# VH-VL binders against o22797: the designs that were tried, part 4

Target 1, 202 residues: o22797
Amino acid sequence: MEGTVFTPCLEGMKHVKSDQGEMLTKPFLELCKTILPVIDKFGAAMTLVKSDIGGNITRLEKNYLSDPDKFKYLYTFVQVEIESKIAKGSSSCTNGLLWLTRAMDFLVELFRNLVAHQDWSMPQACADSYQKTLKKWHGWLASSTFSMALKLAPDRKKFMDVISGSGNIQADMERFCAEFGPFLHDNHKFLASVGMDDMKAS
Short names: E, the ipSAE of ESMFold2; O, the ipSAE of OpenDDE; V2, 0.75 times the mean of E and O plus 0.25 times the DockQ between their complexes.

## First folded at step 1 (VH-VL)

Design b2 (framework fv_daxdilimab)
Fold by ESMFold2-Fast, scan of step 1:
Structure b2 (fold): chain C 202 residues (1-202), chain A 122 residues (1-122), chain B 110 residues (1-110)
Amino acid sequence: as target 1 above (202 residues)
Amino acid sequence: QVQLQQSGAEVKKPGASVKVSCKASGYTFTSYGISWVRQAPGQGLEWMGWISAYNGNTNYAQKLQGRVTMTIDTSTSTAYMELRSLRSDDTAVYYCARDYYGSGSYWYFDLWGRGTLVTVSS
Amino acid sequence: QSALTQPASVSGSPGQSITISCTGTSSDVGGYNYVSWYQQHPGKAPKLMIYEVSNRPSGVSNRFSGSKSGNTASLTISGLQAEDEADYYCSSYTSSSTLVFGGGTKVTVL
């Protein structure tokens, strides 16, 4: 491939904020879609993560398409659903945005670990990232399932070779962490401000 | 080495302004936020506000709104906190602290500067 | 003025367990799992001991544990040691996207 697996993602980063600093729905969701091919490179170990991310993107995108002018800004979904008292529902866009943000937190932390600890194995990097991000929001059953999935984690060297393409993978992983992290932080700040950042898996 | 290095002690007159710096090293500056926390002599900790090292977005404690400004310089990995219209009760040690950002584990400070003593006296 | 209520002091003997409470409202401690605890020795910067209610950073002794019930978070120090003598502060995220600290608790080991 031209560049690295992160090349489309890094290009998408440039379009996420309006000139006023507001999160734009369509560019944010398109950015998230560029991560799906990255998850594919992990193989079977990330099947559930990919399904969860893809489902939440689809949920948010379907709602966006129902009224693009109304949902131009990402946080409008949450505001509308709070007013309608449906924000805490398992099928809400608020719930979808929260879990999408959490899954992306996991991926950012994973790549941060791969950058910072070149001697760590893939299961070790994944386990550390999971512990710091998703685990606190999952019940014991989901945590157990994740532990089992770690047995399917790809070999680190093979994985790095696959995602590297023709570009500088180290630099691109560093940029991914540096640029994507702040968008996720902004999502959490907003969700927390409306009491929607602490919902647990059912 | 992962650290936050703060500027040195300051002595100011009432009504003056002070600008404290906090230089980050050993980590990706833009992956974290920086919070400012102060502590008056013999008193407890007081949160002043937060700034994103990526985009400069800020959120200030209500009681300091209008008197505090937080900024970043990504080219030098440095955060700044300016407090205006100083009063004697602004005498405190001012800390910068890393607000963990990138993994969704927000709102805790895992790395602190050593503190900058600001004394406001006539 | 502190937003979260902590006892001013707690004392114990070496080897004993002590618990420090941190009481807020449903708009801070009760509403979010973003409660952290800091240890401060005289003349030094605070040190993170617990984050997100019960998580312990690398390098912090497992003698320190955190919990929460309703609007009250607690820090428990088991096997109390002389070096634990310090001021302890809780903090919580609020519904206004701000952070508040407790008034602090002086732990004395005698």
Scores: ipSAE 0.000, ipTM 0.472, lowest interface PAE 14.2, mean pLDDT 86

Design b3 (framework fv_daxdilimab)
Fold by ESMFold2-Fast, scan of step 1:
Structure b3 (fold): chain C 202 residues (1-202), chain A 120 residues (1-120), chain B 110 residues (1-110)
Amino acid sequence: as target 1 above (202 residues)
Amino acid sequence: QVQLQQSGAEVKKPGASVKVSCKASGYTFTSYGISWVRQAPGQGLEWMGWISAYNGNTNYAQKLQGRVTMTIDTSTSTAYMELRSLRSDDTAVYYCARGYDILTGYFDLWGRGTLVTVSS
Amino acid sequence: QSALTQPASVSGSPGQSITISCTGTSSDVGGYNYVSWYQQHPGKAPKLMIYEVSNRPSGVSNRFSGSKSGNTASLTISGLQAEDEADYYCSSYTSSSTLVFGGGTKVTVL
């Protein structure tokens, strides 16, 4: 491939914020879609993560398309659902945005570990990232499922070769973490400001 | 060797502009960003702004918005900070510092500083 | 000029533990887990000691530790040594997508 698996993602990051620094719905969701091919490179180990991310993107996108002018800015979903008293519902866009953001936190942390610890195995990097991000929001069943999935994790060297393409994968992983992390943090900051950042799995 | 090399000391008159350079070496320049931090004599640290070396996006301190411009030249791995309409209270040591991103907001590599003196 | 409040000075004897506070608001220290601490010796550039509240960079002594409670972050130096005498600055990300430094604390080793 031309560049690395992150090449479309890094290009998409340029479009997420308005000139005034506001998070844009459509560009943010399009950026999230560029992560799906990255997750595919992990194979069977990430099947559940991919399903979760894809489902949340679909939920948010369907609601965006119902009124693109109204939902031009990402956090309008949350504000509307709070006013309607449905934000905490399991099928809400607020819940979808929170879980999408959490899944992406996991991926950013995973690639941070791969950059920082070149000697770590893939299961080790995944386990550390999971403990720092998703684990506190999951019950024992989800944690047990994650542990089983680690047995399917790809060999690190083979994985790195697959995602490298023609580009510099080390540099692109570093850029991915540096540029994507701030968007996720903005999501958490907004959700926390309205009391929607601490919902657990149900 | 991982380092940031800054341009030499400058003496300017009030109303002039100054452009300080920061040349990176020993790492992939475009994987990081550069913050500019100044320190007036005997005073504390003041953050001026951030530029991503990947895409050139900038964030400036409110107090300096309109007077400061940060740029990058990827062909020479160099970041620049230009401050216009200089006043005596702009006299300070100006540091460039490498950060991973503005959000995490930490700088693990610093230039040695450039003294800018604004005198009438 | 600085939005974050630090004590102007802290002193201790060799071998003691000292703590420096850094107090902000819910829009900076209290709102984010992105607090850094820097050490500055006279005439030198700042050196990163702690990042993301409590993490130490490679090469920084484990005598330095960071924590946060509410709107206040703290840097603790255990087993105080002569070379720890320096100015210390905290820094935090803000809700305006900017960074802010504390006013600085002069640590004196008696």
Scores: ipSAE 0.000, ipTM 0.462, lowest interface PAE 15.3, mean pLDDT 87

Design b4 (framework fv_daxdilimab)
Fold by ESMFold2-Fast, scan of step 1:
Structure b4 (fold): chain C 202 residues (1-202), chain A 120 residues (1-120), chain B 110 residues (1-110)
Amino acid sequence: as target 1 above (202 residues)
Amino acid sequence: QVQLQQSGAEVKKPGASVKVSCKASGYTFTSYGISWVRQAPGQGLEWMGWISAYNGNTNYAQKLQGRVTMTIDTSTSTAYMELRSLRSDDTAVYYCAREYSYGLWYFDLWGRGTLVTVSS
Amino acid sequence: QSALTQPASVSGSPGQSITISCTGTSSDVGGYNYVSWYQQHPGKAPKLMIYEVSNRPSGVSNRFSGSKSGNTASLTISGLQAEDEADYYCSSYTSSSTLVFGGGTKVTVL
């Protein structure tokens, strides 16, 4: 491949915010879609993570397509649902955005660990990242299932070879963490400001 | 080494301005926020505000709104806090602190503090 | 002075457990799970002990634990040791997208 597995993602980051700094729905969701091929490189270990991310992207995209002008800005979903008193529902776009953001937090933390700890095995890096991000929001059954799946993580050397392509994978992992992280932080800041950042799994 | 290095102590007269610097090293500066927290002698901690090192967006404590300005210089990985119209009750140790990029509103890394004394 | 209410002081003997309360409202402690606790020794910068109500950073003793019930968050120090003598501050996110601190609690190990 040209570049690395992160090349489409890094390009997508340039389009996420308006000139006024507002988070744009379609570019943000397209950016999230570029992460799905990255998750595929982990194989069976990330099947649950990929399913969760894909489902939340689909939920948000279907609502976006119902009225693109109304939902041009990402946080409008949350504002509309709060006004309608449905934001805390399990099928809400607010819930979908929160869990999408949390799953992406996990992936950013994982690549941050891979950059910082080149001696760590892939299962070790996955387990540490999961503990610091998603685990606190999962019940024991979900936590047990995810923890078991992450033990199926590929060999680190083989994984790095697969994602590298013709580009500098170390630099691209560092850029992914540095550039994508702030978008996720902005999502959490907004969700927390409206009391929607601490919902737990049903 | 991950650290926040602050500028040295300052003595100012009432009505003057002070600008404290906070230089980050050992981590990706733009992935974290920087908060400023002050502590008057013998008193508790008081949050002054926050700045994103990514985009420079700020959020200030209401009682300091209009007197405080926070800025960043990404080329030097340095955050600045300027406080204007100084009064004797602004005498305090001023800390910069790193806000985790995914952990909201907690500070895992602190500068050593800068003592600002306001006296006539 | 402080937005969150903490007792001014708490004392205990080595090996005992002590608890420090931090009481706010539904617009801060009661409304969000963004409560942190900081330890400060004289002349030093604060050190993060607990974040997001109950999580401990790497390097913090498991003798420190956090919890929350309604509008009150609590920091518990079990097996109290001499080095635990310090000031402890709670903090919380608010509905105004700001951060507030408690007044601080001086822990004395007798």
Scores: ipSAE 0.006, ipTM 0.496, lowest interface PAE 12.3, mean pLDDT 87

Design b5 (framework fv_daxdilimab)
Fold by ESMFold2-Fast, scan of step 1:
Structure b5 (fold): chain C 202 residues (1-202), chain A 119 residues (1-119), chain B 110 residues (1-110)
Amino acid sequence: as target 1 above (202 residues)
Amino acid sequence: QVQLQQSGAEVKKPGASVKVSCKASGYTFTSYGISWVRQAPGQGLEWMGWISAYNGNTNYAQKLQGRVTMTIDTSTSTAYMELRSLRSDDTAVYYCARDLGYYDYFDLWGRGTLVTVSS
Amino acid sequence: QSALTQPASVSGSPGQSITISCTGTSSDVGGYNYVSWYQQHPGKAPKLMIYEVSNRPSGVSNRFSGSKSGNTASLTISGLQAEDEADYYCSSYTSSSTLVFGGGTKVTVL
């Protein structure tokens, strides 16, 4: 490939915010879709993460398409659902946005670990990232399942070779963490400001 | 140039209210939040709260909830912080600062407004 | 009381490296990568030195670096200079959707 596995993601980041700094629904969801090929490079270890991300993108996209003018801005889903008193529902767009953001937090922390710790194995980096992000929000069954799956992570050197393509993978991983992280941070801060950032899985 | 210009020093009696202004220039006001931070003489920094310059949504520190109100005027690119029921321990330099996100980091600060509460 | 613990003072000689710690809990420093450091000279507004643990704003000397391990964030100043003498504050986002500051550290250049 021309560039690295992160090249489409880094390009997509340019379109996520309006001139007024508002998070745009369609560009944000398209950005999230560019992460799916990155997750594929981890193989079996990330099947659950990929499924969760894909499902939440689909949920948000389906609702966006029902009224694109109304849901032009990402946080409108949350505001509308709070007014309707359905935001905390398991099938809500609010719940979907929260879990999508959390899954992406896990990926950003994983790549941050890979940049910061050259001596860590892939399973070690994955386990650390999971513990710091998703694990605290999961019940015992989900936590056990994710922890087992992450132990199947590929060999680090082979994984790095696969994702590098023709570009500078170190620079792109650093840029991914630096540029994607703030978008996720904005999501959490908004959700926290309306009391929707601390919902746990059943 | 990018700057936040604050209103001048105030002297108030206990029980009164004070309203400090913070006028932004040199950037798109509505693209960032404004956080308010105070510092009592010889003491450390204390975060008071945040306001969105886009829609006026606010988030206040728990100890100030019920006494503080933050507002914006987008037509003049100005943020305001009003503190009510003033006590002597509210004597401090009050800063406004541009917040790059929700309650994250502040890359641009006003020069500060000294509010003295004395009988 | 300040929510985050910093040493009251740290001293060093020109050319030395010093480190300032900022210790919180899993609900602030340990739970998030949203730690900032500010420098304040007497009578002046604070200046952002480090944001989101380790990022340096344009215009800030590369002598300043930030890191985090568990519940403790650290600011390191290498090649200490007289102009670095100031108060330094850490801050962190919290699980309560607020921001808290450390008590501040006075850096003295001997």
Scores: ipSAE 0.000, ipTM 0.445, lowest interface PAE 16.4, mean pLDDT 87

Design b6 (framework fv_daxdilimab)
Fold by ESMFold2-Fast, scan of step 1:
Formats: C-alpha cells, structure tokens, sequence
Structure b6 (fold): chain C 202 residues (1-202), chain A 124 residues (1-124), chain B 110 residues (1-110)
C-alpha cells in the first residue's frame, strides 16, 4: 500500500468543515468510512466495533440522502429531531451520531495509547482505551463481549507492520489523533449543549 | 475462604533483589488481576503495578519501570513481584491485592481483597 | 508526595458526620469515574469502602458514602463510631493508565 492505512483518512480531514467552521454531513460521513479499513486490520477482535460504526454511518447516510440540502450540516439532524421530539429514540440520527462519535473516541484513544506506549500489548492498549471511552456507556453484557473479543486481538508487531505500508505510520497515527480528536470534541460539545450527550445503551 | 496469602518477611542488603509471592485461593484466579501496593513505615500507600492473571499482561508505575517484574503461575494460582537493585527507601510492607476485572482483561481499578502484607527491610 | 491531596487529619464526635476530600486534576479524579476509598486500621491491610466514586461493597455500612464534584471526590461518614477511627486513602485511575493514591487522612473519634 502507498502511504499508510491512514492516508485516505488524513486527506478526508481537510473537507469536514465549511469556510464558516460548520461540520459538513457528507464529508464527515465519508471521513468515518475511511476508518473502516483501519478497523479491518485488527481482524476478529474489532468485528463488533466495525459493525457498530458501519451501522451508524448507514443510518446517518440514509437520512442525509433523503434531503441533502436540508441535512448539509451535520447537527441539523439533531435540531430537527429535537423539534419533532424523537431525538432520544433508539433509531434516531441523534442516537446514531452519539454512538458513532463514541466509537471514534475509542479508536482515537487506542491510537493515542499505541503512540504513547510502545511497550504495551494490543489487548492492553485496547482494554485501557475501552475503559476510558465506551465502557461507562455499556452494561456488563456488552463489556463482557468486548473482553472476549480482546482475546482475539492481533500481535502488536504484526499489526503495526500491516498498517505501515510505504509511509511513516508513527507520524500518521499522531496526525490522526491530533486532527480527528477536535472533530469529535465539537460533536460532544454540540450534543451536550442540547442535552443529548449522556444517553446510555438501550 | 477467599484469600491472598503472602510470603514471609525479608531482610535484604542494598543492591540485592527480593521476590514476594501471593497465593490466591477460593476464587477463579484467571478472572482477576493482581495489583501490588507498598507502604513505607509511617507513610501512605503507593501503587507499583498490575498484572492480569488471565494473560500475564503487566502495567507498572513509571517510577519503578526497569526495576520491577510481575509474573503469575496459573498452575499454583500464585502471583509474584520481584524488585531489583534495592535501596534503603524500598523498605516497606508490600501488599498484593485482587483487582476487579471483566474476564481478567478489562480493569475496574479497585481492590476488593488484600493480602496481609510482606515486610521487606533493606539495610546495610 | 502523593498525587491526590487529602487533609492530613479529620476529627469528630460519636454520632456526627465527617467528610474527607480527595483533590486531583482533570487527568485523574476529574476525568474518570474510577475513584475508590480504603480504610486502614493500625497493623492491618487496607479494606475497600467505596469503589467507582459512590458504590459500596457488600458488608460496608451505609454510613459510608462517596461523591465527586469536578476534580474533588469526597468520602462522608455519617453517625461516626469509635470503630471508624482509622486512616482513609482515596485512589484514582489516571490518563497515563496508572493508579495513584491520596496521602491519607487520619480520622480521630473524640
């Protein structure tokens, strides 16, 4: 592979915000799609994470395509659903955006740990990232399932070799964390401002 | 009875190494982690590190990296903590403590069962 | 030095309520809900009193309660009894994936 597994993701980051600083729906969802191949490199350990992310992208994309002009800006989904009193529903775009953002928080934290702790095993890095991000929103069944999946985590050296390609993987992981993190923070800031940031799993 | 039984007191000279054992009984050893916490005479608690009894993965306190090694023996349900290059300020009671986890891998970062402690005295 | 700040001592009379503070930063107490409290009697191993900020293990009196506001966690002991006289330590998970303890608070029952 030319570059690293992050090369498409880092390119996508450039298109997420409008000139006025507004989060754009289509570029944001396309950016999220570039992360699915990154998750694939973890193999069976991340199958559930990939499924969750893919499902939320699909939900948001389906609704975006129903009226692209109306849903040009990402947070319009949330505003419309609050006005319609459906934002807290399990099938809402608000719920989908929240869980997508949370799953991406997990991935950013995971790569942050891999950069900061060269000596950590992959299960150790994954477990630490999970407890800092997703764990507080999951019940014991989901947490138990995640723990079982961690037993399938790839060897760290093998994983790093696979994602490195021809580029500088260390630099790309650092850029991924530094550039993607702020978008996720903006999502949380908006969701918190409308009381939608603390919903638990149904 | 659910318990952690630690090895007896040790007296060591500066520069030596000490290896303290912690034998678990009454529970499924591999479903938990073991943390090591020390306490110098008249001082507070200091966390040294953690080991998963499931897979042996470790995480050590920054101050002790390079001097401490934690291991497990699943066949005897025993955890070990070895501290090398001992100094007089390593004199302390060393506790092992059971760390709550999900299947030995996802930590809850609290200790619900403690060993009685092992006094390690480092003197010239 | 301990990473988390606790008062060195707190005293009260039987039947009163006392509160022990545990102050850290946004990288430990303020950032995560992994705060625990331990009671230690002289010559004994510590005993878990509170975990995950406010949960009590089975067998711990409901006179003990935990809470957190911002960067400060608190342990409250209501209906203070002579047997509560002990050292109390808070602990927290950190952003560096380590655990740190407070300096400890000696509770004296007058």
Amino acid sequence: as target 1 above (202 residues)
Amino acid sequence: QVQLQQSGAEVKKPGASVKVSCKASGYTFTSYGISWVRQAPGQGLEWMGWISAYNGNTNYAQKLQGRVTMTIDTSTSTAYMELRSLRSDDTAVYYCARESTIFGVVSYWYFDLWGRGTLVTVSS
Amino acid sequence: QSALTQPASVSGSPGQSITISCTGTSSDVGGYNYVSWYQQHPGKAPKLMIYEVSNRPSGVSNRFSGSKSGNTASLTISGLQAEDEADYYCSSYTSSSTLVFGGGTKVTVL
Scores: ipSAE 0.132, ipTM 0.707, lowest interface PAE 5.4, mean pLDDT 91

Design b7 (framework fv_daxdilimab)
Fold by ESMFold2-Fast, scan of step 1:
Structure b7 (fold): chain C 202 residues (1-202), chain A 124 residues (1-124), chain B 110 residues (1-110)
Amino acid sequence: as target 1 above (202 residues)
Amino acid sequence: QVQLQQSGAEVKKPGASVKVSCKASGYTFTSYGISWVRQAPGQGLEWMGWISAYNGNTNYAQKLQGRVTMTIDTSTSTAYMELRSLRSDDTAVYYCARDEYYYDSSGYLYFDLWGRGTLVTVSS
Amino acid sequence: QSALTQPASVSGSPGQSITISCTGTSSDVGGYNYVSWYQQHPGKAPKLMIYEVSNRPSGVSNRFSGSKSGNTASLTISGLQAEDEADYYCSSYTSSSTLVFGGGTKVTVL
């Protein structure tokens, strides 16, 4: 592959915000889609993460396509659902956005750990990242299942070779963390401002 | 422990004002609304109004507009309800209750947590 | 808007099933799936029994169930027990973005 597995992701980041700093729905969802091939490189260890991310992208995209002018800005989903009193529902776009953001937090933390700790094994990096992000929002049974799946993570050197392509993977992982992280922080800041950032798995 | 603790009973004369407090603990105060519901002796429940702990927006029952004011103090996680120009028919137990809906002033859905009530007696 | 209509009283014997109706209009009960039911024992604050027509909070017995047909919501108590003796209130969201309560129903366990 030309570049690295992150090349489409890094290009997509340029289009996520309006000139006024507003999060744009379609560019944000397209950016999130570029992460799915990255997740595929982890194999069985990330099956649950991929399913969750893909499902939430689909939920948000279907609602966006129902009225693209109305849902041009990402946080309009949340505002509309708060006004109609459905935001805390398990099938809501608000819940979908929250869990999408949390899953992406996990991935950013994972790659941050891989950059910072070149001597860590892949299962070790996955376990640490999970503890710092998703685990506190999962119940005991879900966390046990997820923790077991992460132990199936691929060999680090083989994984790095696969995602490197013809580019500089170390530089691209650093840029992914530095540039994608702030978008997730903005999502959390907005969700926290409307009381939607602390919902746990049902 | 998740709870709403209300101020103690009050006795007022007609024409006076009363201010009841409702202190929240055990949950993120600003992620919920607070509704006020009263119950006259031997009577049913009557909704008085709602306040967002998130942004302070209020929505009052039509018959109480001009007499009721609801406020919040986020530093102490406390909601207040002040009722003015008291009449004998304002004698009731006043409840604060946690509303799942908190963002706008349009309303409320259901009340999963209630204060124990504050008896306000208006007599001459 | 008018308050929701409930029967003043309903009686049953232990083990029986009773139903309490809550009738509104298309601008409240009929128009929205935001009907809740509260149980109140003498001298106590109300307790949420049912929310969003048929959902039961954790800790509420499965003997309590809620339903809705047109403009009428119903609370059913199966296997009636002495401790079920209480006042029951329905409430509904309205098209004016307000909340209204029913007049209340006194349940007596004979």
Scores: ipSAE 0.000, ipTM 0.439, lowest interface PAE 16.9, mean pLDDT 86

## First folded at step 2 (VH-VL; framework fv_dusigitumab)

Design g1 (at its last look DockQ between E and O 0.07; V2 from the best seeds 0.00; counts 0 for: pae E 6.1 > 2, placed apart)
Fold by ESMFold2, look of step 2:
Structure g1 (fold): chain C 202 residues (1-202), chain A 124 residues (1-124), chain B 111 residues (1-111)
Amino acid sequence: as target 1 above (202 residues)
Amino acid sequence: QVQLVQSGAEVKKPGASVKVSCKASGYTFTSYDINWVRQATGQGLEWMGWMNPNSGNTGYAQKFQGRVTMTRNTSISTAYMELSSLRSEDTAVYYCARGPYYDFLTGYYGMDVWGQGTTVTVSS
Amino acid sequence: QSVLTQPPSVSAAPGQKVTISCSGSSSNIGNNYVSWYQQLPGTAPKLLIYDNNKRPSGIPDRFSGSKSGTSATLGITGLQTGDEADYYCGTWDSSLSAGYVFGGGTKLTVL
């Protein structure tokens, strides 16, 4: 492998905003897709996270492709659904964006843990990230299921060897967190401005 | 328990329109897409389009673009598919189906609940 | 032409096993989740496998699914005469003409 498993997503980050700084739907979704191979390296531990990310990408992409000119800008989904009073529905694009952003928060915090805590096991790093990011939004059944799944995380040393390729994995993780985090912050800031950032799982 | 019940068989002349209904029960209607799939006698399944009952948004297969309209009435948990400018080749069984959808605990489903089918016959 | 390619038919004796393949592309099977559907004669299709390899409640473990690259496979062991049906793979296709796609179907005969 040339570079690390992060190399495609670091390249994708260059394209997510317009010249005027607006988040672009297609490039943002393509960026999110580039993290799926990284999630795959966690195996069974991340089955739920992978399905959540994949499902929400599909929802947004399906709706984008129904009218690409209308939905060129990512937040247009939310604005249209707020105006039509359908944003809180479980099948809304607003809900899809919220949960996609939250799942990515979990991943960013996970990689921060791996950078900051060289002595933590993979299950420990995953569990800490889950506690800080997703757990507050989950009911007891989802929380129990996630906690059990995260115990299946692979051996840390082997995982790091697999994802390193020919590149500097430590530097790439740091860049991933530093560059992707602001995009997620922008999503949360917009969602909060319209009262849509505090919904819990039903 | 969870169920989709479709309207009865239709016989139409070429050039007419048909509107098939699909009544949902046993689940929250607005939480799942409704898809329409048809099947001519002895043929495979043919996807026609999806409709999101929450938003009313639709996506149609290119083959049916301009002839199909998918709608819903959320107050009675009912989806509709209307196919216009009917031809003899439109003779088929028409199904509504719930999904595909994502469940955060169990994963990404296909179409997990199907209506019983509505036979539409187009004959002069 | 079907976007997803399946063999038109397969057959095996009761008690034996059979596999049914489904070949697609990166825009469908490669990057999306595969489902399998069983259609018994004269009935509506029924979801048999979802999320590539998971079974809904009530589907016996004789039915299994797998995915590799741009291909998916349905496996059926311990064949019964009640398994005679048409089997379809299905998935979302993310291309510019995006939509749900089915394979052409495979008729299973138990002899």
Scores: ipSAE 0.099, ipTM 0.713, lowest interface PAE 6.1, mean pLDDT 90
Fold by OpenDDE, look of step 2:
Structure g1 (fold): chain C 202 residues (1-202), chain A 124 residues (1-124), chain B 111 residues (1-111)
Amino acid sequence: as target 1 above (202 residues)
Amino acid sequence: QVQLVQSGAEVKKPGASVKVSCKASGYTFTSYDINWVRQATGQGLEWMGWMNPNSGNTGYAQKFQGRVTMTRNTSISTAYMELSSLRSEDTAVYYCARGPYYDFLTGYYGMDVWGQGTTVTVSS
Amino acid sequence: QSVLTQPPSVSAAPGQKVTISCSGSSSNIGNNYVSWYQQLPGTAPKLLIYDNNKRPSGIPDRFSGSKSGTSATLGITGLQTGDEADYYCGTWDSSLSAGYVFGGGTKLTVL
């Protein structure tokens, strides 16, 4: 493979915002799709994460395709659903965006941990990332299940060898974290501004 | 103090229309929906619809479609509910209630502020 | 008749705990946040619980809400005579073109 598994992500991040700095629906969803192959490298440990990301992408994409012009910008989903009194629904696009964002929070934090802590094991990095992100939004059952899954994480060295390709995986992970983080921050900021950032798993 | 003050009691004949007003104060009128809920004597609460004071958009319960109109005058922070083709079963206390918040900070999904109610009596 | 089902009445002595159930479906309680309203005799309803389990300012912690599946529950501990009222659950229904639905109401009598 030319580059690393992050190459598509790094390229995709260049097109997520409009000239006016607004989050674009299609590019953002396409960007999120690029992380799925990376998640696959974790194997069974990230099955739930992949399901969350993939499912929420599918949800948002389906609704986007119903009216691409209307939903050109990512936050329009939220605005429309708030007005329609369905934003807090478990099947809403708002909910989808929120949990997509949270899942990506977890991944960004995970790779941040891997970059920052070379001495940490993969399970340690995963556990720490989960603790800092998704765990507080999960119920006890979801949390237990998720934590159990994370214990199935691959060996760190082996994993790194798999994802490195011909490029500099360390640099790419660092860039991924640095450049993707702000998008997630913007999502949270917006969701919080309309009271939609604190929903928990039901 | 946040409050909703409704217009006085109405007595109407069958077939007539009634228009109830709801004046908001103590908050930004355009930032919250206004809901209308009625209650017949000794009966439960019945939701009629919502109105967004900013856009003027509305959503009505199917039962009242074609017979209810919810409007607002933003200059005086007042919402209106008009019910036409009145019948005896429309006799009830009608409430306006502040609905969810769309803007900065927390978005409530409950109806957190209620008017005092307007009694509408439909009799021949 | 109401979309959401509540027991018509509950009763308990002062100081005791009572629970009021609210049963719905996947399109309402199953998918949306539940609110509870208290209506004292001769007064307008008052928001008691929102977002399943949150209390507005001024509502004592004796009142609690929970949701599981397509059902919600209001809990009242340390029952007081002043708690005698009608209680309604309510939520948005995704199948009703973004309509709101109430339970039939529960009359709470303090013995």
Scores: ipSAE 0.029, ipTM 0.646, lowest interface PAE 3.9, mean pLDDT 91
ESMFold2 (binder alone), look of step 2: mean pLDDT 94; pTM 0.960

